# VHH binders against q9uj72: the designs that were tried, part 15

Target 1, 324 residues: q9uj72
Amino acid sequence: MFCGDYVQGTIFPAPNFNPIMDAQMLGGALQGFDCDKDMLINILTQRCNAQRMMIAEAYQSMYGRDLIGDMREQLSDHFKDVMAGLMYPPPLYDAHELWHAMKGVGTDENCLIEILASRTNGEIFQMREAYCLQYSNNLQEDIYSETSGHFRDTLMNLVQGTREEGYTDPAMAAQDAMVLWEACQQKTGEHKTMLQMILCNKSYQQLRLVFQEFQNISGQDMVDAINECYDGYFQELLVAIVLCVRDKPAYFAYRLYSAIHDFGFHNKTVIRILIARSEIDLLTIRKRYKERYGKSLFHDIRNFASGHYKKALLAICAGDAEDY

## First folded at step 3 (VHH)

Design D12 (framework vhh_8dlx_2)
Fold by ESMFold2-Fast, scan of step 3:
Structure D12 (fold): chain B 324 residues (1-324), chain A 122 residues (1-122)
Amino acid sequence: as target 1 above (324 residues)
Amino acid sequence: EVQLVESGGGVVQPGRSLRLSCAASGFTFDDYAMHWVRQAPGKGLEWIGNIYHSGRTFYNPSLKSLVTISRDDSTNTLYLQMNSLRAEDTAIYYCAKGRSYYDFWSGYLDYWGKGTLVTVSS
């Protein structure tokens, strides 16, 4: 379930890849009066991101045109978001999602939580660079200005990308578990700071030991204790960190389930997770989703989405023929 | 099981027109988009265009109005009409089957014919 399990995505490098012919097909799909949306889906969802970048380069070389620009001109709504989203290198896609989470109407705190709680140190460093390159703004400064309180302090810690890696210390795990238990009892600002520092800075392996020790001394699961003791976005962020430590694919399955079944249907969250996780662990996410919720992600997407948007999401999700 | 057989190639003079045919068997022809692809001597594959059961066609922008793709679903036949042939149109022309809308397994073209040679010379 966690620590040592193999994870698998749904999108892999296509064999016998021909970026020139792919670019010609996309030119035919986009540069006329009619748009071949099925061609867009069949090509872009069946190439890895590196191959999509090569297609965009071939398209520019042959036609003197920007592939992403032509797609944005021809496509609309959520289908446009899916197709354009596939064209971002992963660090730039994370930067794009964070920018729009902070510069839209209000702040999308759930997007900030999802990305910053789930990304590795390396991913955090790369997204900070991408954000600065793309928007000429500092990611840390924008997070600081858009958020407040202990929620802000926790996000500021995560965006540093300085989580410990590798070793475990059982004695320190027992000590940290006691600190977490006292934080749940006292609930002071200082205790919130200590809780945040443990959850953001200790390695995933170390935190799993801390959570075991916490259950031994408190009689409660760490998530249950946080839910009883804290509230608001701070509570949601702490829970997200714990869930990622325990089983990151299961966290994304939870996020997808919530996005599909919550009031208003959170299309942006479904699109973001499917694209961002397609080459990492989306097949593992599909397995956790079915195990936990009794229905496949494929069937829930089929019921949630329609038209070419549905076909695109299912193509990203499908990977192999298991779900149809 | 699936078979695609191109015909109509040969030696043609510059400026003439030519119609290629592709006979399809072993699948439900009208469920799939059909494509034409060519390969000129010493060059890579060049996508010409495709056609859906609806009759909608899409073409490589570099070929503009020089080609027309059509299909006859009653006879399981795909056609490529080429007008004002030039020396640069000399190539092996392949008929290719698009992948099912229900099958995202891999690739966009799953079956190809053996090709028919078109030589444009005076």
Scores: ipSAE 0.703, ipTM 0.901, lowest interface PAE 1.4, mean pLDDT 89

Design D13 (framework vhh_8dlx_2)
Fold by ESMFold2-Fast, scan of step 3:
Structure D13 (fold): chain B 324 residues (1-324), chain A 122 residues (1-122)
Amino acid sequence: as target 1 above (324 residues)
Amino acid sequence: EVQLVESGGGVVQPGRSLRLSCAASGFTFDDYAMHWVRQAPGKGLEWIGNIYHSGRTFYNPSLKSLVTISRDDSTNTLYLQMNSLRAEDTAIYYCAKGRSYYEFWSGYPDYWGKGTLVTVSS
């Protein structure tokens, strides 16, 4: 329900905001021998990111210390990741997650897929700048070095941030649908390149027409066709693009469901999505999650997480009386 | 109906100590974190510190050596002990109740008393 659907986050600017008093309370929470984790949650999850930046500035001005650094020093494990993550401007948080996806234990291809398949042209441009400033490396060069094949070629296209925007062309949509159908039949390197170019470069509105025309020609859903014809991370990336075009909040609901219920319980994915989507569409993601999986996101997080980590995730998720 | 009534303010000489009290009613006092906040003339709000229902205390790093917060749950009373008072401590002192949120009973101040004036002057 991307087309015409109103999307809503869970975190909003706090009224009567006082960044100086917030910074003083965070100073008390972090600079003593004991740590006030409940205060960290109460302040940081109830301010928008712009307000958290003002708090960090006030903290630095009053105490000569870096708020993010103090939290990383005093906190541990997943709770540290949540609290520190909230302190990043969105482009820098995307850059941070991409860096650790490529420079951590192996390569986290699912993190690369999630971020690069879901971000707008503007978000891509801003994250490339943030990545360069923070790590003194080009995001494009690191993606190229850490990935290979058609998967790499597709990510390299997405990271350019040059997706078309605006008006639709029904005649071109019919033509592109035929190219996609031939690509599913032939599956050559050239056809994979044509498929990638269409999915990465056409506007979301145009791609919805392409998917409709594809169904009319092939008798098959675009996701089903991709799943039958391709494999590996290339398949996963193409599916992610299609799902984002159709209903981006539903894509994130699916990612959260998988992260919570898969072997290993992917904490970093849950944290990343809740933080990154908190001011954009997390409330809409919650609605899609309940509609598709029969249980609330709030319910599943409560069962998955514990302690202050659980409190922090639930506070970001927000929930209402029915969910809680 | 939440009620917070501060008392113990007045004129005090520099270098002396003063204890402020806050009488609480209209809520389950022993379930909530309580705060002290002050506002000096022409200045913004300054958070002094808080005390949780457990008795754990946290203080503004700038004030930690100068103040002590305590509570008596049997009388629903919050205290602020101030030592070595200076002219800069002249302010209206507010008692505040922490906000409850879902799974926890303490948080950012959400209800404030009317305040009590402390004037440090010779």
Scores: ipSAE 0.711, ipTM 0.907, lowest interface PAE 1.2, mean pLDDT 89

Design D14 (framework vhh_8dlx_2)
Fold by ESMFold2-Fast, scan of step 3:
Structure D14 (fold): chain B 324 residues (1-324), chain A 122 residues (1-122)
Amino acid sequence: as target 1 above (324 residues)
Amino acid sequence: EVQLVESGGGVVQPGRSLRLSCAASGFTFDDYAMHWVRQAPGKGLEWIGNIYHSGRTFYNPSLKSLVTISRDDSTNTLYLQMNSLRAEDTAIYYCAKGRSYYDFWSGYSDYWGKGTLVTVSS
């Protein structure tokens, strides 16, 4: 990746951190039937994930109990999902989300697309290890079993974590763009295979050159061409890859907007993105959201969520409706 | 300027009770949760409990049977009532200003009092 753009999260390490004292406050908050949800929010949303792990260790040492288990016991509904979600190391949280996307009734293909299209090689490698460690199952085998066709083949490529990094070849970009153009004209199995190999394996820097060359030869935007030529989850996955290559924070802004303004509001997607991106680029996502949609992410969350669930999401999002 | 002044410490015999006070100024006292924290000689900081503006209290489970926290918003005063004091309760006791919904005193706050020493000795 060759990007000079700076991205920012909303959660940073707390200075003068004391995990023992935080664990004692959380113990007090979770005592008996009278749970102090505001204290849980104020502590857990104002510590980075590494600090939350230290708090969980101190909690276990002092009380002989699992902090995430105690929170799951005392909390309910989406608020429980937010608080418990904050307690996962990032690769284990990705593994957790993928497991629940594939196990149980049906498959959550949009969760598979979001995670596998957006994660770096390092994140994919760590996620596969976490999945195997936590569930005693191979992530690649579960993806293969739960999906099919070119959608499956594309996900299987992404889960290898073998995308080229930091390499560009302008001559190759012109050739790859021509292959993509032909794939949009002729939708054979071979063309779909060539298309997924290019989008999954070339570096982000290289793909940006490919997309520029594609615009030059076709007169059409890459996303528009994919939307015109393909359908189903394969189309959605290809679009997700292109959007991540162009502007990953803008892709997450799009996903959040869709989740919030979809039929019935997709709470799991909002929770997942806010937690997963909180220490990476959530502040940048907030800026893209306001730029594209005219309303702040803060404003939209405040309108669809309520109670402590709302407070928790807003605390992770940080700022207010007028900041961005 | 936030000011927190603890008082009521001193030497007390085991099994006795003691009430500490914290006088607060420089902020709207009744808008904030208030905390008590202690530090025994040679030990780390130990959170005792807090009290919200509503009067709701939460305690370190290890200390809940020993202490009661209360507040008087008319006098901007926080109280810590300690019962059945033991030698292990010998510590400097600090009053700490809580923070708003997005804030807390732990990692960022420097708004603690100077502390008051409690010595439990027979």
Scores: ipSAE 0.334, ipTM 0.758, lowest interface PAE 4.5, mean pLDDT 87

Design D2 (framework vhh_8dlx_2)
Fold by ESMFold2-Fast, scan of step 3:
Structure D2 (fold): chain B 324 residues (1-324), chain A 122 residues (1-122)
Amino acid sequence: as target 1 above (324 residues)
Amino acid sequence: EVQLVESGGGVVQPGRSLRLSCAASGFTFDDYAMHWVRQAPGKGLEWIGNIYHSGRTFYNPSLKSLVTISRDDSTNTLYLQMNSLRAEDTAIYYCAKGRSYYDFWRGYPDYWGKGTLVTVSS
């Protein structure tokens, strides 16, 4: 997974990386009668995922033990979830989160929305393969069995990973905007089908043109129109798609803000976003968060989390100097 | 400026014990975890263990039966006690300063001494 390209995240490859020495320090942290949680945080949050995989291999080779298993044995609660979460390759982590969203008590529809609305075609394909390998079930079949209605139909479209890429067409954008406008006025099942086909299948570049044409025709923002015309998880999924098209980091900032400031601190969502976005755009998410909400993500995490769990989340977030 | 000076190395026979010292200066010694690291000829760095200001210690699982780390904050001195020395313990032994609470984001020691050579031979 480590390709050497520029990233906008908060976690980067460590210079002078020594996986053997890292494995020895983690061995000392985990294999005694006491656990050095600070050592776990300091190493695992300051290595990229590819480097964490090399550390796990060195740990196995040197000690004949599984690093993730040793952490699960020594750690508990949300701190365990953070440390174990860092050890997943990204496609396996997405698969893990989706499995637990569907196989727990009830269904976590917001997790399904977040992952399926935000992932690229390539990420969807890799996630489907990881899910099948890890759980011996088809992701598509599990989504179908756990969801219903137009919400299900939209998720089934997204999980195909067949969004168009490349060339834009302004004339088609005007036509698609008219279809979306009619869908908001009529709100029939057929119109819901047309709406999801446009939002799930057109390229991001094309959809930005569609949204601009929609505002020219309707006098309304696309998100405002959807919120006025639809409801439930179908509405939330459509809004998530639009927000991702416009500014994916801003969508994740919104999700984090909601998770922190709704009833209780929604730990699973905060952990998932921080880990999943740490090497992609978490720095940009931090900037959108502060711009939109007036407080830093670092400040809000400090206020809601405690102990080593707090330290781990702040380490992944990387902090602003002003906020520590 | 941070300075770490190791001492106590030399030639020792197999089965003997040896205590290494590290004299620290240029920082508030009792605020930092301290580490011992070694490098055998032609091999990479091997982490031995560390000690926090509280006296709490952690050791490389491969070495815990052979070593004890201690500190004297009144004299800014770190110690490594080695027992039952073997030929494979021949290495340069480095004292290293850990990260502070405010530098908690990195696990690697940020300052190292020049090392002291221990040769275990008959």
Scores: ipSAE 0.686, ipTM 0.897, lowest interface PAE 1.5, mean pLDDT 89

Design D3 (framework vhh_8dlx_2)
Fold by ESMFold2-Fast, scan of step 3:
Order: sequence, then structure tokens, then C-alpha cells
Structure D3 (fold): chain B 324 residues (1-324), chain A 122 residues (1-122)
Amino acid sequence: as target 1 above (324 residues)
Amino acid sequence: EVQLVESGGGVVQPGRSLRLSCAASGFTFDDYAMHWVRQAPGKGLEWIGNIYHSGRTFYNPSLKSLVTISRDDSTNTLYLQMNSLRAEDTAIYYCAKGRSYYDFWKGYPDYWGKGTLVTVSS
């Protein structure tokens, strides 16, 4: 209401939903010699996640087969990742992405930053449970073993899911801003700890007051100060937290732009953000993307992706003729 | 104005074959996939199959070898051939237009005919 932007997703519950008929159409698409990829896109991108779960249940009931398994058998490459990704309940999808960020070749620190810096307390609690059930490993222990230093300490704080909510205190904000100002001047390990505790534990509304007070005291933007004072993944994580506090859809627009225009481009990041944000704020992310970068997300995806993969991503983004 | 008009329904004896037709108008027929859907008395909608302009067909796995879908783009006509009809095939049969490439994210079949009744009885 007062302190948050109005946000919109691109995927909504379908009216007149018929999971039996949807499952029959998907059966026709997947169980024959030929595969109807357009049918998969038309159905799965136009149902909310809860409805996709009902379709999977109907598919299993009618055919004795697993919908995700049949898609993995028939599809390949990034198109497979998109279609399979849509079939994950959100906390399990976050758990899946975090597992592969840590258990793949090397560690994908940017994936850890994106998920842990952007998720709410409720989302953190649910993803920890999903991770444990799916992988028989503790998410907190895996983060600890795969990361180090102040970066690890910050991620360990975020994964507790204990951020304050719905409280503001102007006097405390002024005090916290002074602590951050001193941290930028001294740059010691204890200052990194104090900065991490403030950014990870204070409410978003409280942090907006802290950032305003910091600007008044230092004459400098909080992101600019962090960039001058700190480095590495610790600095990137702190910046991600600040950007999420200020405008979470704009943070995701930035992540998408970077993934699309980075050297060697990063398909996994594009797929993850489009799927994870489709029912939350992806329409708002599209607006921030166009405002900041001058071209639509639709335009950039059309140029970056091809074939059914492109069709699937564009369908998740939704859009009309002007976004094409 | 998009119009879909099904025909060829009626009363047929078990074990016989029947061909249904759907006359389409008001859109570029050869740009769209076409579907057949049925609804038996007291049951929900059941997807039968579809056909693309290329002639590629996909069928509900439960209706294996019992139906064939074809199209004649020169006459804007869709066909459903049904073989070995059973009492359970008694239903209202609907012709439905698939969505365009530019609108496919808005959901599935955007226009339906009023249906034609097929009664399979002894």
C-alpha cells in the first residue's frame, strides 16, 4: 500500500480451467511418435502453478505416467528446462536452483545472491524445507560448505529468514546510518559484520529510512558507497540487498539485462527469473526493464532466443503487439 | 465474424463408422490448427485431437486408432472420421479453432461451434 510499489505478474489462474482436457491435450502432445511443442507452450504458460499441479495429477490418473518425466524424455536443451521448470512448486524450484548452483561445476554465486537476497521470510522457510525433503541435505550446511568469509556470513544470516517486518524507527535509522558511514571510512572486519547485520535484519521500510539518512550524512548513494568500500561477492551481495529494498522488480530487470547481454549469455538466469517471477511481479519487471534500458524485455528475448525456446519465454513474459 | 458449423451427427448403430464435418468462415482457415472436442451426457469435455495446416495430427491417447482428423483448406472444412462406434461415443461433438501464433498465450481454442449430437444406440 503506503510503502510498496504495486506489482503485477504475467501469469494468472485460467478461467474455466479443465485439468482433464489439458492433460488429454498434453498426452496427445507427448505420448506419440511426434511431439507437439506448441501445445505444451499454449497450455503450460497459460495456467498458474497450482493449475499445472492439477494437470500433472490428472495426467498421472488417466495415463499412469509422470508428466515431467514424459517432457524430459521428449524435449531437449533450454526448452526442456523451461517446460520442466514451470512444473515445480515455487519453493521446490528455488531449492532446485540453489542445489544446482552449489553442486554443479564450481559455485554459481550470482544464483545464491539472487535468490537469498530477494526472497521473503516465508519464501526462505519454505525453500529450506523443500531443499531438505528433495536433496536430503540441509540448505544452511551446504551454503556454509560451499562459501567462505563475510560472503558466507551474510548468506547464513539471510537463510535464517528472520528479517524484521512492519516496523520503523527514525532515531534508529539515523544511528544505523552513522554506523554504515563509519564502516565506509574504517573498512575493518567488525565493520563488515555490523553492515551485514543492518542490511540483513532490518525491515525494508526501515532500511529505506537508513539509506535516506546515509545520503544526508555522507552525500553519497548507499550503492556507490558499498562499491567504493568493498569488493568481490560480498560487495555484490550487499548491493543486491540494497537494490531489492529500493525496487525489487528493478533488481530483477538488472539481472535479466546482465544475463542477456553478458559475455557468453546466461540462459539459466533468464529461465529462472521469468518462471520464478511470472506470478509475482514479472509485468512490473518488464516495465522497469524498458524504462531503464530503452528496449523491451520482449525485444531482447526475441533476439537472444530461437525456436520453441523463444516462443516459451515470450509466452511467459506475455505481451501484446507493442512488446513484440 | 468467426463461424464454425458442425454437421453429420445423428443416430447410428454400434460398430458403424461416421464422418463429421465442420464448415469454417470469417478467418484465414489455413493459418490455424483445428480441434475436435466432445461432451458425453453427464460428463466433462473430452479432447479428441487436432490438426495443423501442415497435416500433422495429434490424438487423445485414449482414442487410439478409433478416430482420424483431416482438413480441406480449399473448402475451409475440418473432418472427423470415427470407426467402430460404441454407446460411450454418444456425445455432442464440437469443432474448435486454435489460437494464432501471436495470441497463443491467451489460452486454448478461442472459438467453438454449437456442436452436433451423435447418438450411438442399438
Scores: ipSAE 0.588, ipTM 0.860, lowest interface PAE 1.9, mean pLDDT 88

Design D4 (framework vhh_8dlx_2)
Fold by ESMFold2-Fast, scan of step 3:
Structure D4 (fold): chain B 324 residues (1-324), chain A 122 residues (1-122)
Amino acid sequence: as target 1 above (324 residues)
Amino acid sequence: EVQLVESGGGVVQPGRSLRLSCAASGFTFDDYAMHWVRQAPGKGLEWIGNIYHSGRTFYNPSLKSLVTISRDDSTNTLYLQMNSLRAEDTAIYYCAKGRSYYDFWSAYPDYWGKGTLVTVSS
């Protein structure tokens, strides 16, 4: 029995955890006129999400107050978003991000792509339930109403959470690769549908075989072929799926690099990825980032963020090899 | 070697005031946040409050009207002033060192004294 590729997060359960004492320290930090932002950072970034939930329960039991509400009242700007974000169970945080991607002043298609292309079947299922519970709306219906065309059709497929698992078939991989090659030559609506169905429904292990066979017959990388043949958010979504299949931590490293080096520093994306991946593969993302870009994620966050916001992001990131 | 020595405990009558002291050595006291924590018999740890190198103080909301934390960096001493003592204040009181203000994370106690017993009884 094997776990596949090894991945590692940056946040782990705290030893000798005391949720009552943590809740008292957070009460001291938040319930006065002055706010102890350093205490918020050190406690909340050094506990796993399950422990943060226990702290919130202790806080409510002791003070009759909502911890997230008190933080939102005392904090501002992106620092507020980081600290409040840490308090969501992962499926509810995904639901929260998707709701705001669709119910804001416009649609944040890159948020939809990032979440729906990267989550497992189990994560998709839990996210759909959390979305319905939190917003009394069906996630699939909201995606349908906010998007259109082949982009919509692809997201609707992914949100079903019905990707095949386990079984690999080299003969089928060769056939699927031929279908994808023909789709690049013909570029019809039917071919876009076939491409979508293969990328959304085949297992990751199967798709790796398909991509290898595609390169053997076409002489071209799957990402390069998609970039040449398609455009818009449909193209970006297909590329995201391929990148996640090949190396999901590398996909998140790419997303972080883009967000940090885009004009204005795209805070929402940086916050979302650091929080969502902190207990899954953020350490592996950090390693891919340094390998690919020559600078550490820690270094880049230090350069673009400031104040307690910077301190919070760096605490979640937990540093890298240069910090020893 | 970090050393924290609490003093000033003992038996005290209800309604009176008491000042506890903590003598610190083995580190640059001026650079560190300091905490007071207590544990009543048969109960868990209760955070009382802290004081930063800057002199800023934060208190457990349940205790803030009853206690004052102060420090004297010239003598490396931390103080806890308690007013209107109640039977519920009977506990072992611990002095605890937080992290340095030069440290990236400065809000968590990482070293504890042995404690001093305060008994509030008539």
Scores: ipSAE 0.685, ipTM 0.899, lowest interface PAE 1.4, mean pLDDT 89

Design D5 (framework vhh_8dlx_2)
Fold by ESMFold2-Fast, scan of step 3:
Structure D5 (fold): chain B 324 residues (1-324), chain A 122 residues (1-122)
Amino acid sequence: as target 1 above (324 residues)
Amino acid sequence: EVQLVESGGGVVQPGRSLRLSCAASGFTFDDYAMHWVRQAPGKGLEWIGNIYHSGRTFYNPSLKSLVTISRDDSTNTLYLQMNSLRAEDTAIYYCAKGRSYYDFWSHYPDYWGKGTLVTVSS
């Protein structure tokens, strides 16, 4: 139950910013046969996204070339994904990740869960517009066609971006908690619908009261109850919503830990979270990661990544004071 | 105290060549990338290029065929060779200290000289 907690990113607007000079240096780094990858890292990871957009504009104006295109031609593998990823405005980056989660080989349900369960109403509206502009497709229609069942119904609710905000109601919280308890006992299709309606539509402040009331009524944690009663991607999505409501930075720490320590190093997930959260709460995510797992995010990235890719990820993390 | 002192500027005729020097002190010169930057009258800063501790060079694509950057770590001196000078090359030329070989996290360039004026005229 966190309310009013201060969160902090790792990337901030650079002082004394000169987009023309940065663009000239990036032009030098990307020209010809031998690319200066260290210069790319040092410039792009030390500018906020708005400043990177200004650099791309200056680059286009001076050279008549697309900075992202030139980087994609010169770079390869995951390092390319990191550098190109930094060049997306946040709504367009979310749209990009969602498109590739659905239009690649199979569907990346964990990517859909991560983005749709964690984004605010404003972020949802902006990503829907970005998706339509970039891909000439409707995000809602693509989610519907790529998913099914109660998982689909829950994602369709979240993508509306109509979560309640503001005023809390303790009496309604008690009633909603009873509905959630009954849903965990009965597990019918109607109960799954009631569950998703509450978790997707009530404000974060309201849901924290609901989860407290649920604990009082059931004697059980909401996440534990969901894990015992449901399965598959529907269960994973419900858990993601509860974790985001409770402590969103801790949810991303959990996602990063899972991506690093699951079967192999899940590069796309690590890259996506570091970039997407760099200007929002990545420093708070680092703190939750260390507190919950005993090792720093910096330590784990150093052990699993290598080369310029490793340097880029560590630069986005901005080090780890907890290891000093 | 970091000090960068540019020299070799002056009035030169179009079509001639000129070599600028930058004397560095107050830091371990051979650990740092070094940059040349210029500012023409009434214009913004223009990055010319840089040279790493290894001697590896990178240039502004607009200037690549016209300039050469080199360094002499034994004398802590950075050089800019300019060929086929044109009136548009009239500018104050700055030497700037860049990234340390050991520090991949810092913004660069972080220290600048006072500059040397090059006037291409007559």
Scores: ipSAE 0.517, ipTM 0.843, lowest interface PAE 2.6, mean pLDDT 88

Design D6 (framework vhh_8dlx_2)
Fold by ESMFold2-Fast, scan of step 3:
Structure D6 (fold): chain B 324 residues (1-324), chain A 122 residues (1-122)
Amino acid sequence: as target 1 above (324 residues)
Amino acid sequence: EVQLVESGGGVVQPGRSLRLSCAASGFTFDDYAMHWVRQAPGKGLEWIGNIYHSGRTFYNPSLKSLVTISRDDSTNTLYLQMNSLRAEDTAIYYCAKGRSYYDLWSGYPDYWGKGTLVTVSS
């Protein structure tokens, strides 16, 4: 396993971009009696988010209409969620997903874990601002009210966006590894607090040293130790943090595999990851998926999705099952 | 080699009708969506409409009542019928091939003809 692999997305700025012509084609697709879903897919999945925003502006200027509104009116179900999701700036999309994770029927703890464990300090800061702007609510306060216990305390730490960056200290890593080992043996509230403080606040490079030292002193992998010593959403969140530190694209590949192969195809999770990671590391996620599971992400999406929804997901994913 | 050749342009009086043709070769015509796009002097590209292999048509909302797109798969020919021509319809008219039907994405133009000039005068 290599550390520090170059990451790459699947969606890039289109060359020779013409937002006026794209908006005219989308007008034809949406404003008539019939809906051209193939055109929606072909245009919106082959433009970066900044270009989609320019198309929406051109659409409004030419027709006096809201592109997202017209899509929501014409489209239904998961296909609507994909097309509308592509139209969100990334911080607003994270805010949207977190709002619906907490204000829907029950709390979607897996969505909270996925977003808060994986986002950088900058992404957390922008997400908090977007959430406040869009919902007139404080993200930290909503997390506090919707969660409890050590799970809540860990999420509250992550949402501060204050993880250390760019510094390593081998002596401190050895000390932190001893603390984690004692936390796994004694499992007190104080030890749970120390554990989450280390995992949430140390830099990724520092944590990799901590995990190496932990394995040296305990004879056990950090994920295995957490799985044996803790349970519930606290355990799931700690594992997510460790997996993101080790290989964030592999974490998302794991999340996608789980979502696709659970009893019901977990559409919202698949949609969220494909859209959110499309301009960051989705190509790297595809490679980890194939390496770990033996089948391509493309193949699995083809088997579980259908219709224009399938076409849209495959277009975001890019590539072919036979390319891997 | 994909080749698209537009024809039927020329000088036309305001209020008249005109039909443009596009002869396609170098690909299986009946597998692809086809487009009409125009460019007026000193202006940008304006999408007119498209027609899928199924015969389904979609039009720029600004032009829907003024144009009809059709195809003849037996002759590999795309048509644009224009009615009630106005001076502002003066433009170079391009036909374009959409992406492959066998691709997961279809409809967006990826190959263009050289164009045919339509001048609506007097």
Scores: ipSAE 0.753, ipTM 0.922, lowest interface PAE 1.0, mean pLDDT 89

